# Designs tried in a protein design chat: VHH binders against Galectin-12 (LGALS12). Part 2

Target 1, 336 residues: Galectin-12 (LGALS12), of Homo sapiens (Human) (q96dt0)
Amino acid sequence: MSQPSGGRAPGTRIYSWSCPTVMSPGEKLDPIPDSFILQPPVFHPVVPYVTTIFGGLHAGKMVMLQGVVPLDAHRFQVDFQCGCSLCPRPDIAFHFNPRFHTTKPHVICNTLHGGRWQREARWPHLALRRGSSFLILFLFGNEEVKVSVNGQHFLHFRYRLPLSHVDTLGIFGDILVEAVGFLNINPFVEGSREYPAGHPFLLMSPRLEVPCSHALPQGLSPGQVIIVRGLVLQEPKHFTVSLRDQAAHAPVTLRASFADRTLAWISRWGQKKLISAPFLFYPQRFFEVLLLFQEGGLKLALNGQGLGATSMNQQALEQLRELRISGSVQLYCVHS

## First folded at step 1 (VHH)

Design c09 (framework vhh_8cml_1)
Fold by ESMFold2-Fast, scan of step 1:
Structure c09 (fold): chain B 336 residues (1-336), chain A 125 residues (1-125)
Amino acid sequence: as target 1 above (336 residues)
Amino acid sequence: EVQLVESGGGLVQPGGSLRLSCAASGFTFSRYAMGWFRQAPGQEREFVALITSSGGSTDYSDSAKGRFTISRDNAKNTVYLQMNSLKPEDTGVYFCAADFSEPIYSWDDAGMDYWGQGTQVTVSS
């Protein structure tokens, strides 16, 4: 997508589409402006899916969820969490849990605080149906979240935990997710709240060229994050994320080898250091790679799971000029 | 197909005791957390007690702690609520409820998937 012209204040850019996309001209006729996008959308993630909400939740933010309820679905949940720990369970400020296997389908909403569920709020007349597509909008206000389903207001839930403590989104259970969007503003406030049920997310699913070259004009600094999202192809061979300097050397490369199911750091000289972690790339499955830059090195996370760190000279970070992504993947997002 | 049938309710004097039973059928009982809820006339339904699928953990409302005990018998597909030191404020329809205990989502025991029709408990002189 083309970047908006320089009428915006510095720091309002939460996304950056750097690799060429292959879309027909008509496919870019979306009503949602780029400046409304808080962080890059997620397309076709595999459930269970856990991701960070960059900067956390604040009043005025909106999360969009588009998907399909499977024909045999019992239930699914969408959790707005304070962190992503598995044991003990994180606090969940807002738990949204549709249930289909009961005599009357309904939604349970609740809060998990200190490992204890509070009083459940039960909402009948569920607009979601087994076998049908949906669009769910979560609009976060000062005192409550408002939820709409397929263009209709459905429920509201008053916060029992501070909204500012929420930094994680979790999606679990019997749901097929087509898209997750994160926005600074509700794009449907002006007039039309008409959004046809079953239709695609209003933001187009981008397809970036592979191999992809993403410019790093100022190099990398501590505190910076690189996000790479995509889909592993059907018959994958390898996948690499490479950081290249001004001399076109690759001081660090992350390589996934599907033949031997290994994940490794590769140095400038081709020396391989295996990462002691499960191989979390699967054919035809979504992936999210986060490279988190800090003093003296970088940390790797895959699909919300921290997998390791590698040391890197701080001077070398400042000399980086290019991020290159290649291999057996379809790319949706590259952000730095 | 799925049924939860409560029994054991009745009229008791303050300070009395009752044991409620809930017989479950049509689902794999041992995989479900079981709870008791109550609804007083003209009021909304409130939580009373919960027991996990294994029976290894229980939770109680503040009004029930120290007076009520929840238990289960997975061989008989039955959950129980022993109520001691009953007060007029305990008057209401008591509902049995079941929530699927999926090991992957052990944190998802907030809601209840299935509900019984209730049994009346009246505490008065």
Scores: ipSAE 0.000, ipTM 0.246, lowest interface PAE 12.2, mean pLDDT 75

Design c10 (framework vhh_8cml_1)
Fold by ESMFold2-Fast, scan of step 1:
Structure c10 (fold): chain B 336 residues (1-336), chain A 126 residues (1-126)
Amino acid sequence: as target 1 above (336 residues)
Amino acid sequence: EVQLVESGGGLVQPGGSLRLSCAASGRTFDSYAMGWFRQAPGQEREFVALISWSGGNTDYSDSAKGRFTISRDNAKNTVYLQMNSLKPEDTGVYFCAAGYEYSLGDFTSPDYYDYWGQGTQVTVSS
């Protein structure tokens, strides 16, 4: 009475011929720049669904799951697993399991190692609702994964198995999947002409405080890029990225105003120069700000879109000592 | 929502037999493996037996092997546990549980199972 091996088609779980019922179109997502997409997205896969994560899972990678929770859903799971073999069962580095059918709906997270489940991590509330569309983002950091639902941070889970062993994604249970995306939020993704090449892999901090002060001990040099990644909060008012010198003067500040949906350069003396560009900050959405330093100028890109440039001389760049980020954001990564 | 209701428990003498039933009601029974667990006073729930949705695969704890038989009737949404050669050590509250069959997991762990019944008391005593 051993379980069948199922080893003829690794990475495919065929147990039933029933197809999930499609209820309605899901929520529309904000546009994601093509240069951030590491492998083609998958649309409307049939659950159970198992696929390879090209290049494996590593810090800086994000997996996007867009879908609908059926009106009558009981549970579903998303598994980040080590291989696609069904016999022996693969280790699961991160098991994400919402449960809707209990008196107190909740999420269970766990790890499967050597065929044995470890200690449950339990979150006593659900950010997901039966009958509703959702966007779940899995953001993989150095020591933990961060999960957000509909643009809002929901939970985090510290790894118990090496991320480098994960190369497979499995989706099972009562879920209608609209899209699965695999995003490399590294700005040096191949084919991006706006970003400098040759930079080392970016290490994500597991937690960054806001306001955030990031040291620039050698100042900035032409060709250097500043990268700021995070999440806009639910009720945002203002967001600033400020470059400061040793005397705490701010020769350049990027300011986002959510009330009037404007971006502006703010000078040391508070003079405001409006940026004539789309406002690509959205409540509860992930963002990436890039500041590229070139001879005679500073270029801005937001979410992979080049928005404009402003003048800065080399003397001013060499005297910078601090990058300061403040306002209505949660930060995941700051790099200089 | 799925509800599981156990029946068939009671008092029996050592060497006797009982047949437990678990009726599932609600909106889904498709693709669920069914298990039986038991709990003695002051102890954690321990695995007794499981059966796949198709009925093609079964598993038993070492203490239940050769004495207990799990079966199911999908037309009636019911799972059964036939218990023979009962011993005082079999005394406890018996719980029926349902877990999604395609989940990767340890079927012998309570963590695998989504739905639980209220339990039915089995007492083996002279």
Scores: ipSAE 0.000, ipTM 0.205, lowest interface PAE 15.7, mean pLDDT 73

Design c11 (framework vhh_8cml_1)
Fold by ESMFold2-Fast, scan of step 1:
Structure c11 (fold): chain B 336 residues (1-336), chain A 126 residues (1-126)
Amino acid sequence: as target 1 above (336 residues)
Amino acid sequence: EVQLVESGGGLVQPGGSLRLSCAASGFTFSDYGMGWFRQAPGQEREFVALISGSGTSTDYSDSAKGRFTISRDNAKNTVYLQMNSLKPEDTGVYFCAVDQLEYLGSGTYWDEYDYWGQGTQVTVSS
């Protein structure tokens, strides 16, 4: 169960890797605009559940829903709403409604405008199963939302109401919710631009293997962003994102340690520099790592929140040949 | 223990009017949206009209718009369908139904309703 106390609960104390180590100024949390601040995830909410979407919906916003469909489930719904009024009922820009009780399982998508339901869109290929766990990702684009289930593209729905009017998420019906997450697609670029790859969770190939090797034939350039998205496994030990040169040396490695809940930069010679930031990796939860490369260094963001920076030699960027991802994760997207 | 009982059906000439009633029990009536559907012999049930729990929102099939009016009286736990300018094509058994959601969701397809009344026969003929 969750602890309801703030300051009096006996908790796990802050731990150091070897001795009390003073964090380098370059590894401190960088200031990030309010629009890039990740709304905290919600764990085990009671359904029906209604919450505000901080900053509302915009192109590039992602909403993640992790849970279980009960064995006796008839239906559930996820509504992206213009407010939370009950009388009159608010407009619903996107109504996502899986149904298990009908003759053929299916998903209904629709819009409620001025108290009137519009024409139903029906999807006959239901990827959700009674009794099974799921991870649903809603990726909001300029013209449509794309829905992925368990890392695979599921459906898409073109907006009939302006996305900018949506500020509320509602979850209703026969569903056990484990987590609700809110993620930004690119915390380093301002504006409402679509994700650069178009459909990051529409897999053209089977799920990426771990360890994953992603080639960088021409190295990296200042201004380039690396995106890594995936799911943390149930009993995680560690997770690394490593940049390697042609000689297989790793000048930069990001390491997450789940035992002590720490993030660190690891140098080519194994030197560890702890990152002074919240540990936003959770067992069985979605994550997004962004690395922004700049002249003289790189910046890290995790789940839409800027965490820190580290220094890099200008020449090292051009000599990088491989991005390697390893550890206790399942990968859905690697983009460079 | 949801119960729905329709009444008010009958035989009427083309151009005539009928008012259907559906008396509901076994649930908190004002919290649920109500729908009217009809079925001709050998056909699937088709949508006619919907009303929200508060009564402030309604929806109609294209064939019912401008001729039929759905309303409700939450004090009497009753939903009504006023049918004007009736046509032979309106002939069928009329059913009231409760949406599984506490208010109307996307309820224009009959297979999505679990609770139905017994139906009331409407016949439009000369």
Scores: ipSAE 0.000, ipTM 0.229, lowest interface PAE 15.1, mean pLDDT 74

Design c12 (framework vhh_8cml_1)
Fold by ESMFold2-Fast, scan of step 1:
Structure c12 (fold): chain B 336 residues (1-336), chain A 126 residues (1-126)
Amino acid sequence: as target 1 above (336 residues)
Amino acid sequence: EVQLVESGGGLVQPGGSLRLSCAASGFTLDNYAMGWFRQAPGQEREFVALISSSGGTTDYSDSAKGRFTISRDNAKNTVYLQMNSLKPEDTGVYFCAADSSPLYEVYGTPDDYDYWGQGTQVTVSS
């Protein structure tokens, strides 16, 4: 495989690129330390698109790509690169290259090292379709990247170059990009965006039914994090995350209302307290909800942004038995 | 276009029974959870009963448990509330409400419902 120079779509397509400009810092709230800067999402970039990944890639980093495959698409590529250089070409640690023009549509993955392509890895089935919208999520682990498409695990690729050398994202070819998101897992860890050892990675196709019930057989402990990841449906109405005790009481429920674009805490008796924060749920886009439990309360983060806290008693944490998730979402990761 | 119409209210003596109906027009109930709420004179609206879109899940307020039964007939596009052993405290205007994405984990908050009927009066008195 070489640079994508074959095939021409209607209108001129030129494969060119330049070094990205300096990134703006992400929006921060008081519950997250000032040093924990989030990279803002990019909407409707023009392809070819090249940008810096703030802080580079590390285990636990996630990159989201929302877009549409043109009806006449031949191929596109997403490259995770080691720097910005025109001559020589940068090393590419992970090259993700869907091809639609072949008799059997497929995805090629590879690495470019020292100007030389390595052995191609091929996935014969294509989860992406011409004329259709998609959401691709790249989850970077310690030994491999995992790729999901539209909430379903699609493929994985073991690194052939050090992940720590990657600091640049490039998008080229026959693709319309609607959004690029940069997600931090566990924004509550001081100086590190990594979860404690043993946390799951985003691993598989969605197996989780909605409404989803996730058991908490020994309750929750201070310092524990609940992770909910999914995709908002096309015409969403409501989304809830609820904690239930042994008696099936729901002492804490987080509710998102899409009609008025508000977030609220709902009490056991149905009383509502609005959260004064940006509404970061979007139709047909990936979301990540993190709940950090601590002595006397819990903290909420949505898509890496801390949105505040609510109070809980230590005894209540130990008595919790179930996490329930319902509403206008497709789920592919629930972890406690 | 969308309408909910309650019927079946009236005057009944303590210990009596009433069956309320809520007929939907302009949409299909198959995709909606349905709730019953009541409002006594000078009080806020309170939750009475909830039934999921499939009918597989029901929930009741503490005052309604054991006395009231919610049910639905999707072929007739109607939801019902059977009220037995009525008490003077049950007096109020009874409203039906529809929610396209119900909160099973929340007790049927009024703010969650998309569509409301005009209500039907229930009076329990000698």
Scores: ipSAE 0.000, ipTM 0.158, lowest interface PAE 19.1, mean pLDDT 73

Design f01 (framework vhh_6fv0_2)
Fold by ESMFold2-Fast, scan of step 1:
Structure f01 (fold): chain B 336 residues (1-336), chain A 124 residues (1-124)
Amino acid sequence: as target 1 above (336 residues)
Amino acid sequence: QVQLQESGGGLVQPGGSLRLSCAASGFTFSDYAMYWVRQAPEKGLEWVSTISGSGGSTYYKDSVKGRFTVSRDNAKNTLYLQMNSLKPEDAAQYYCAKDYSGWDEYLPSYFDYRGQGTQVTVSS
């Protein structure tokens, strides 16, 4: 809102809860309750980063971004987009763009509609500092998004495109991202009995052992999705995701070869079928593998892009009992 | 252009029943498997059921098995979901969906739903 002509006491706060103004390394932080988490959190993605918002945005949902602004940062942006595969560019319902390199550091917010940027909304100060950790919360309301930084209200932006059309989050520029969370509730709403008072909260990055075995006690069904998230290691050699049946056969394996920069489907007898798609695994980079099971086969998406399909008979899906992940990766999440 | 229009939702008491319908147009209906998906307030999109193009194979989310029945009438280009023994956790906006044939979309964008869905509320 506009600054009053005379100095006045702060107006009504967005949140009754407070967060630290700086997220200090080594500070003890409480984990976010599982019931608040809408979809598995993302940990340590490499920017640029693009991901799907499962179910899209609705009033009452919150997106949480934890990270660090580099000492030499010029700018970064967070985009809430209507899709990610459209070219030249998807519509962007909310563009949040801090700028540090200008004479007066500021934030620009805008909307991209039909390939055209609209009127800029400018906020003449930065709540973010170079070299410092931050917690940014995007709270999506009925008429506007409200943004807080380090526990304090920062800005608000009235929607110019329907919020319901947003299904993609993009993060670009000079920013180190530690975690991205998608919450189905505002943990700062006064009177919440589910979140403990006293400490700032943190999205915790679980570490799964590799090789990883994930049980599928009832097999798989068409319409079911498997999600695998992690980081590629610094000197990767190979990465595999294998589905195994009750007889320990692997009817389908996805294999990434880093030396060849190829992706392939491997049958139980070792026959290789190359995937004609860009190799979207990179050293030290975040990956998200989605396997969508359909009648007679499965579809692969990697880092927001559909890459291909392979055939499987229906009986094989129902007989699957184990998902195995192995190779040159660090795992955060395996979900079925 | 693919069009899907859901109907049949409403308010029901716990233990009650509803039958949802989805009218499809703009594609060869019998060539595609169809899905029912739902979204509860403040939750993500959730797969509920799948039916093959011929109607010969059906699949269900574990929590709805034995209570929900999916069916289709290919002559009328219509998909159905019979919901029995409804529970409060079944309250959601219900959408019908088909597979896109393309490989350039990301989950959950693999669902091609055009309608506003149909609202199911279970009051107790």
Scores: ipSAE 0.000, ipTM 0.204, lowest interface PAE 17.6, mean pLDDT 74

Design f02 (framework vhh_6fv0_2)
Fold by ESMFold2-Fast, scan of step 1:
Structure f02 (fold): chain B 336 residues (1-336), chain A 124 residues (1-124)
Amino acid sequence: as target 1 above (336 residues)
Amino acid sequence: QVQLQESGGGLVQPGGSLRLSCAASGFTFSNYWMYWVRQAPEKGLEWVSTISSSGDSTYYKDSVKGRFTVSRDNAKNTLYLQMNSLKPEDAAQYYCATDLEYSSGWYEGTFDYRGQGTQVTVSS
């Protein structure tokens, strides 16, 4: 008899969970079915990266992180947060912090509540290595999160803050992120017969044509979110996200000017209203634009940071028919 | 190798003042952000204050803002916390802390390097 995969020793705690696959980084993976995707995946984000978890966390959700640990990495962290504030720092329900710089690489898990770090959970056998690719799965259960690395169960962490308060994912430190996925599945609960047969899942980096036209057949309603994700090109000039009505007028356009390093709202009449915010678009860097539609207007967030709002009549939202994205970008995702 | 040694704690009445010191050695003190953290009985570590490597930027927990002042002397490798208008809820073991692995901003992660601490008691 051979020792079970994952290094479980006789006398260790027995977990009533299952991991359907064992894999190595670089192994060929099955494409993820669209029905499993809870919100559009993130491809090639620049770290530090902060994003909203749509609907927040609840039991049954899974977050997938694919990437590479740099050769000179000291540490990185993945934080499941209650908001994205800069000062004070938000509560962190689950802090996952691999450390490579030390003689014995390890991972620290903890919770930050009210500016107070709690007692550390330390895991001495780190499956992650400098210079190597990885797949990390965070599987959210009722009482704890379960973490697998490269297809093998690694650790579990019991919640010290309500899971329902988590609405934000933060990734910081010495890590190259290839993809982040948000999925409606928990293989530790359902097992292999309920999980689709096959190999571990793969998030693919789609490329959309630019200019991109995305239909809005029913217009937009308060509560809807438009997501635009991509990469800024090497020598960028401008980038626009435009909402167009049935008459092909553009009542709202967001315009980024790289020469001026300015963001502006452009009206249908060409009137320009500058957005008083940092210019968070950089050549050859990932970007994420969120447009959050609400009663009386819309809010803009860029790379997880709220940048401003503009007014729009409810009636005008219902008359919108097209989202058009153009300019000096490569697109990975457009969602409405 | 890394050593942080706190001093200056004691018993004080509500409304009183204390000045804490932290002597640092084993690393290039002037290159790192420094932190004061505290732990009350049966509670976890609580961040209190941060100071940048130059001393030009300071940050405070809301409940201590206006009462506590953090400062540093890079020539002496020493960190200070001036505590005024002390309240019973300020009673805790106070630790000087740093994170040598990451050298990041005003507050980042778990405080890996801490001294033995100095006890602050606020009692009538």
Scores: ipSAE 0.000, ipTM 0.214, lowest interface PAE 15.2, mean pLDDT 75

Design f03 (framework vhh_6fv0_2)
Fold by ESMFold2-Fast, scan of step 1:
Structure f03 (fold): chain B 336 residues (1-336), chain A 125 residues (1-125)
Amino acid sequence: as target 1 above (336 residues)
Amino acid sequence: QVQLQESGGGLVQPGGSLRLSCAASGFTFSSYDMYWVRQAPEKGLEWVSTISWSGGSTYYKDSVKGRFTVSRDNAKNTLYLQMNSLKPEDAAQYYCAKGFTYYDESGPTDLYDYRGQGTQVTVSS
């Protein structure tokens, strides 16, 4: 059946939403229980990827990263940041930076404070290697983060900035991400569960109906944020986020067109204003759309990156009553 | 300090070819994804192509797939766009743009933290 999927190149590994992790026949890991998960997991994001951490970081929180190091990888980084501002660049409380381009692969850890990198901490004999799958766990304690790789404790890093200031996760560089999990309980309880090296873990997430209607009973006010998280389907056509008033007029709609790789703001009367940005929606990849409501307008961020803005009358924003999401996506989270 | 200088534009007949170049300086070229974007008369800025920092991944606007090829020479700090089978719809000012690949080396504002002055492509009978 080629209608929804289309053809695939021989030898290309395709992992559907139902099986985001690589497992050998006969090798299986149990899914992480839903009660351990603080916010919806992310599956197959496009790197670079920047996302909000719901409620920020605090002692006891855990972040899990599953993926593959590409065969030609030079380096990648995972950054726990104090905000997502690009100008000025945010402080980075914990920078985790594996490097493969050297004779001896190693990891650099550091902090960026006030635009300045501090003293590097170096860790040799990294358990990660090119071409192989991995599971990295970041376990946030009171005074330090502990990092484990493929089920084995690897390093500790003492915080140089308050952990409570961290609310953003960034993933950059030469890495293929299969899943990002945000957990409130360590799934490897009391050390009684040994994780085999190189074996990824499957995460599951809830899904919402599409098209999705989300009520805005009091409209929208300055400072309010809408977050939409989901996965692009295999054969995408379009994706829209529409804000509607009590009369079902849509004074603002964000439209992604997959055929021509464009993002546009669509007015109440259907006029299109193109957004001058790369098209960062890809088939079978996770996305996060963030709509920021400020005086005089609406700003768009995709995967933590600011992509554009549109002017809107403040009174029109306050008259909005419905957020409607439709198109070639599976939805996991709508928050307003 | 960051500089991007495009060249290679000109007048060509429909079906013709042009090769655009972008000379980069003032940053570690090999650490950043690079982009080609264009702006046609009376239209907005339009993304055309992306090439990863290593050259291992390339992406194209649907209307140019199979006709345009992006490439880079990291030893020469140069980005290229080979344009074949040019159509009147391809007429535009073409810009190269620096991306945001490694956060610890990143620029400030949006996905294109710097663009060059551009080079004009005209497709006419």
Scores: ipSAE 0.000, ipTM 0.137, lowest interface PAE 16.8, mean pLDDT 75

Design f04 (framework vhh_6fv0_2)
Fold by ESMFold2-Fast, scan of step 1:
Structure f04 (fold): chain B 336 residues (1-336), chain A 125 residues (1-125)
Amino acid sequence: as target 1 above (336 residues)
Amino acid sequence: QVQLQESGGGLVQPGGSLRLSCAASGFTFDDYGMYWVRQAPEKGLEWVSTITGSGGSTYYKDSVKGRFTVSRDNAKNTLYLQMNSLKPEDAAQYYCATVEITYEGSSTVYYHDSRGQGTQVTVSS
């Protein structure tokens, strides 16, 4: 057969098989167990981009990054982090940092431990080119990560921090990201017996009380990211993330309604604007909300997917003093 | 731990029938879509059929449509593949699986799954 018919995925090789994950329009979608939660690929995320690695890193896990290096790029970085804290900065088990604006373009790899960078591992050439598309694959082994670029082995880096502590991916700098994929090893490959790692936050007590108040002493600046990670309760009703000013007014609130399966922006006066996006909150499942602040507005991503934006002027951002999270969730971290 | 165990394979003549079973344990069976895949000698792995977790929707490889029927009994944590009008080209090791798409390199896509040891189907006179 020249072209497989019957629902095979686009881009699949003739001798590779694929199965549809698409359900009939009238079919009800079945829940996925938390310990084996699928992590969907993310398309065209906004950089800086920070997301949870569902189940964390383990030997055999792969992360795929497709994108384009801008013609005027100086550098970008991909960080595999132990948490999402922005103050203090999290430990970074693997920092992958291509640098282009030098007479000898190169890659720096390193580890950040306790706020201190360790010895740089330096690779004297780039497999990446300004103005060109790329596919980078990070393959996490037992003792080292192996990095390939465009299907060719590029470099390797031995771990200096336990791989099991890594649960976060960050992408920063001069890069256009087309897709991020989160992958497991092929179980038909010799030696493969691993499942997706168990969901680490399901095995830990919640770290934060709900409702949670998180101080924003200097307000919010363009380029700042708020990250909220948690677990939806068994019988959820609603969940809100509110940004409050010095007078305790909430100029913007993100509301999830489980009865309606809708997301909405709510104004200071209670006016509701629905977000036209899939409802990716599920009972008893992990979630990650990312709010990215840019000039002229606030962008929302949920579980690595960009879902919507709302307008917010510079003065309103500077006047914010509190992030408040309430509703049918357990919280594991809140960072700003 | 997720465990899948296939059974029901054997030798059958062309035009005959076999029913394959897959016993599942270690996970909430009705929350997962299930797949049947096969690998014939000297050939690559082939997708055969898919069934949703509820059993409400089924999908088939074109060459087996009308001959094979996938079904499941969620009360028994068991997946089935009824194979009728078997052809020599259907001879293969058959596996049940839960699957995910894996990307490697610029154009390579693999399916991977949790699967058992498989059950052998032989079609000959």
Scores: ipSAE 0.000, ipTM 0.122, lowest interface PAE 19.4, mean pLDDT 72

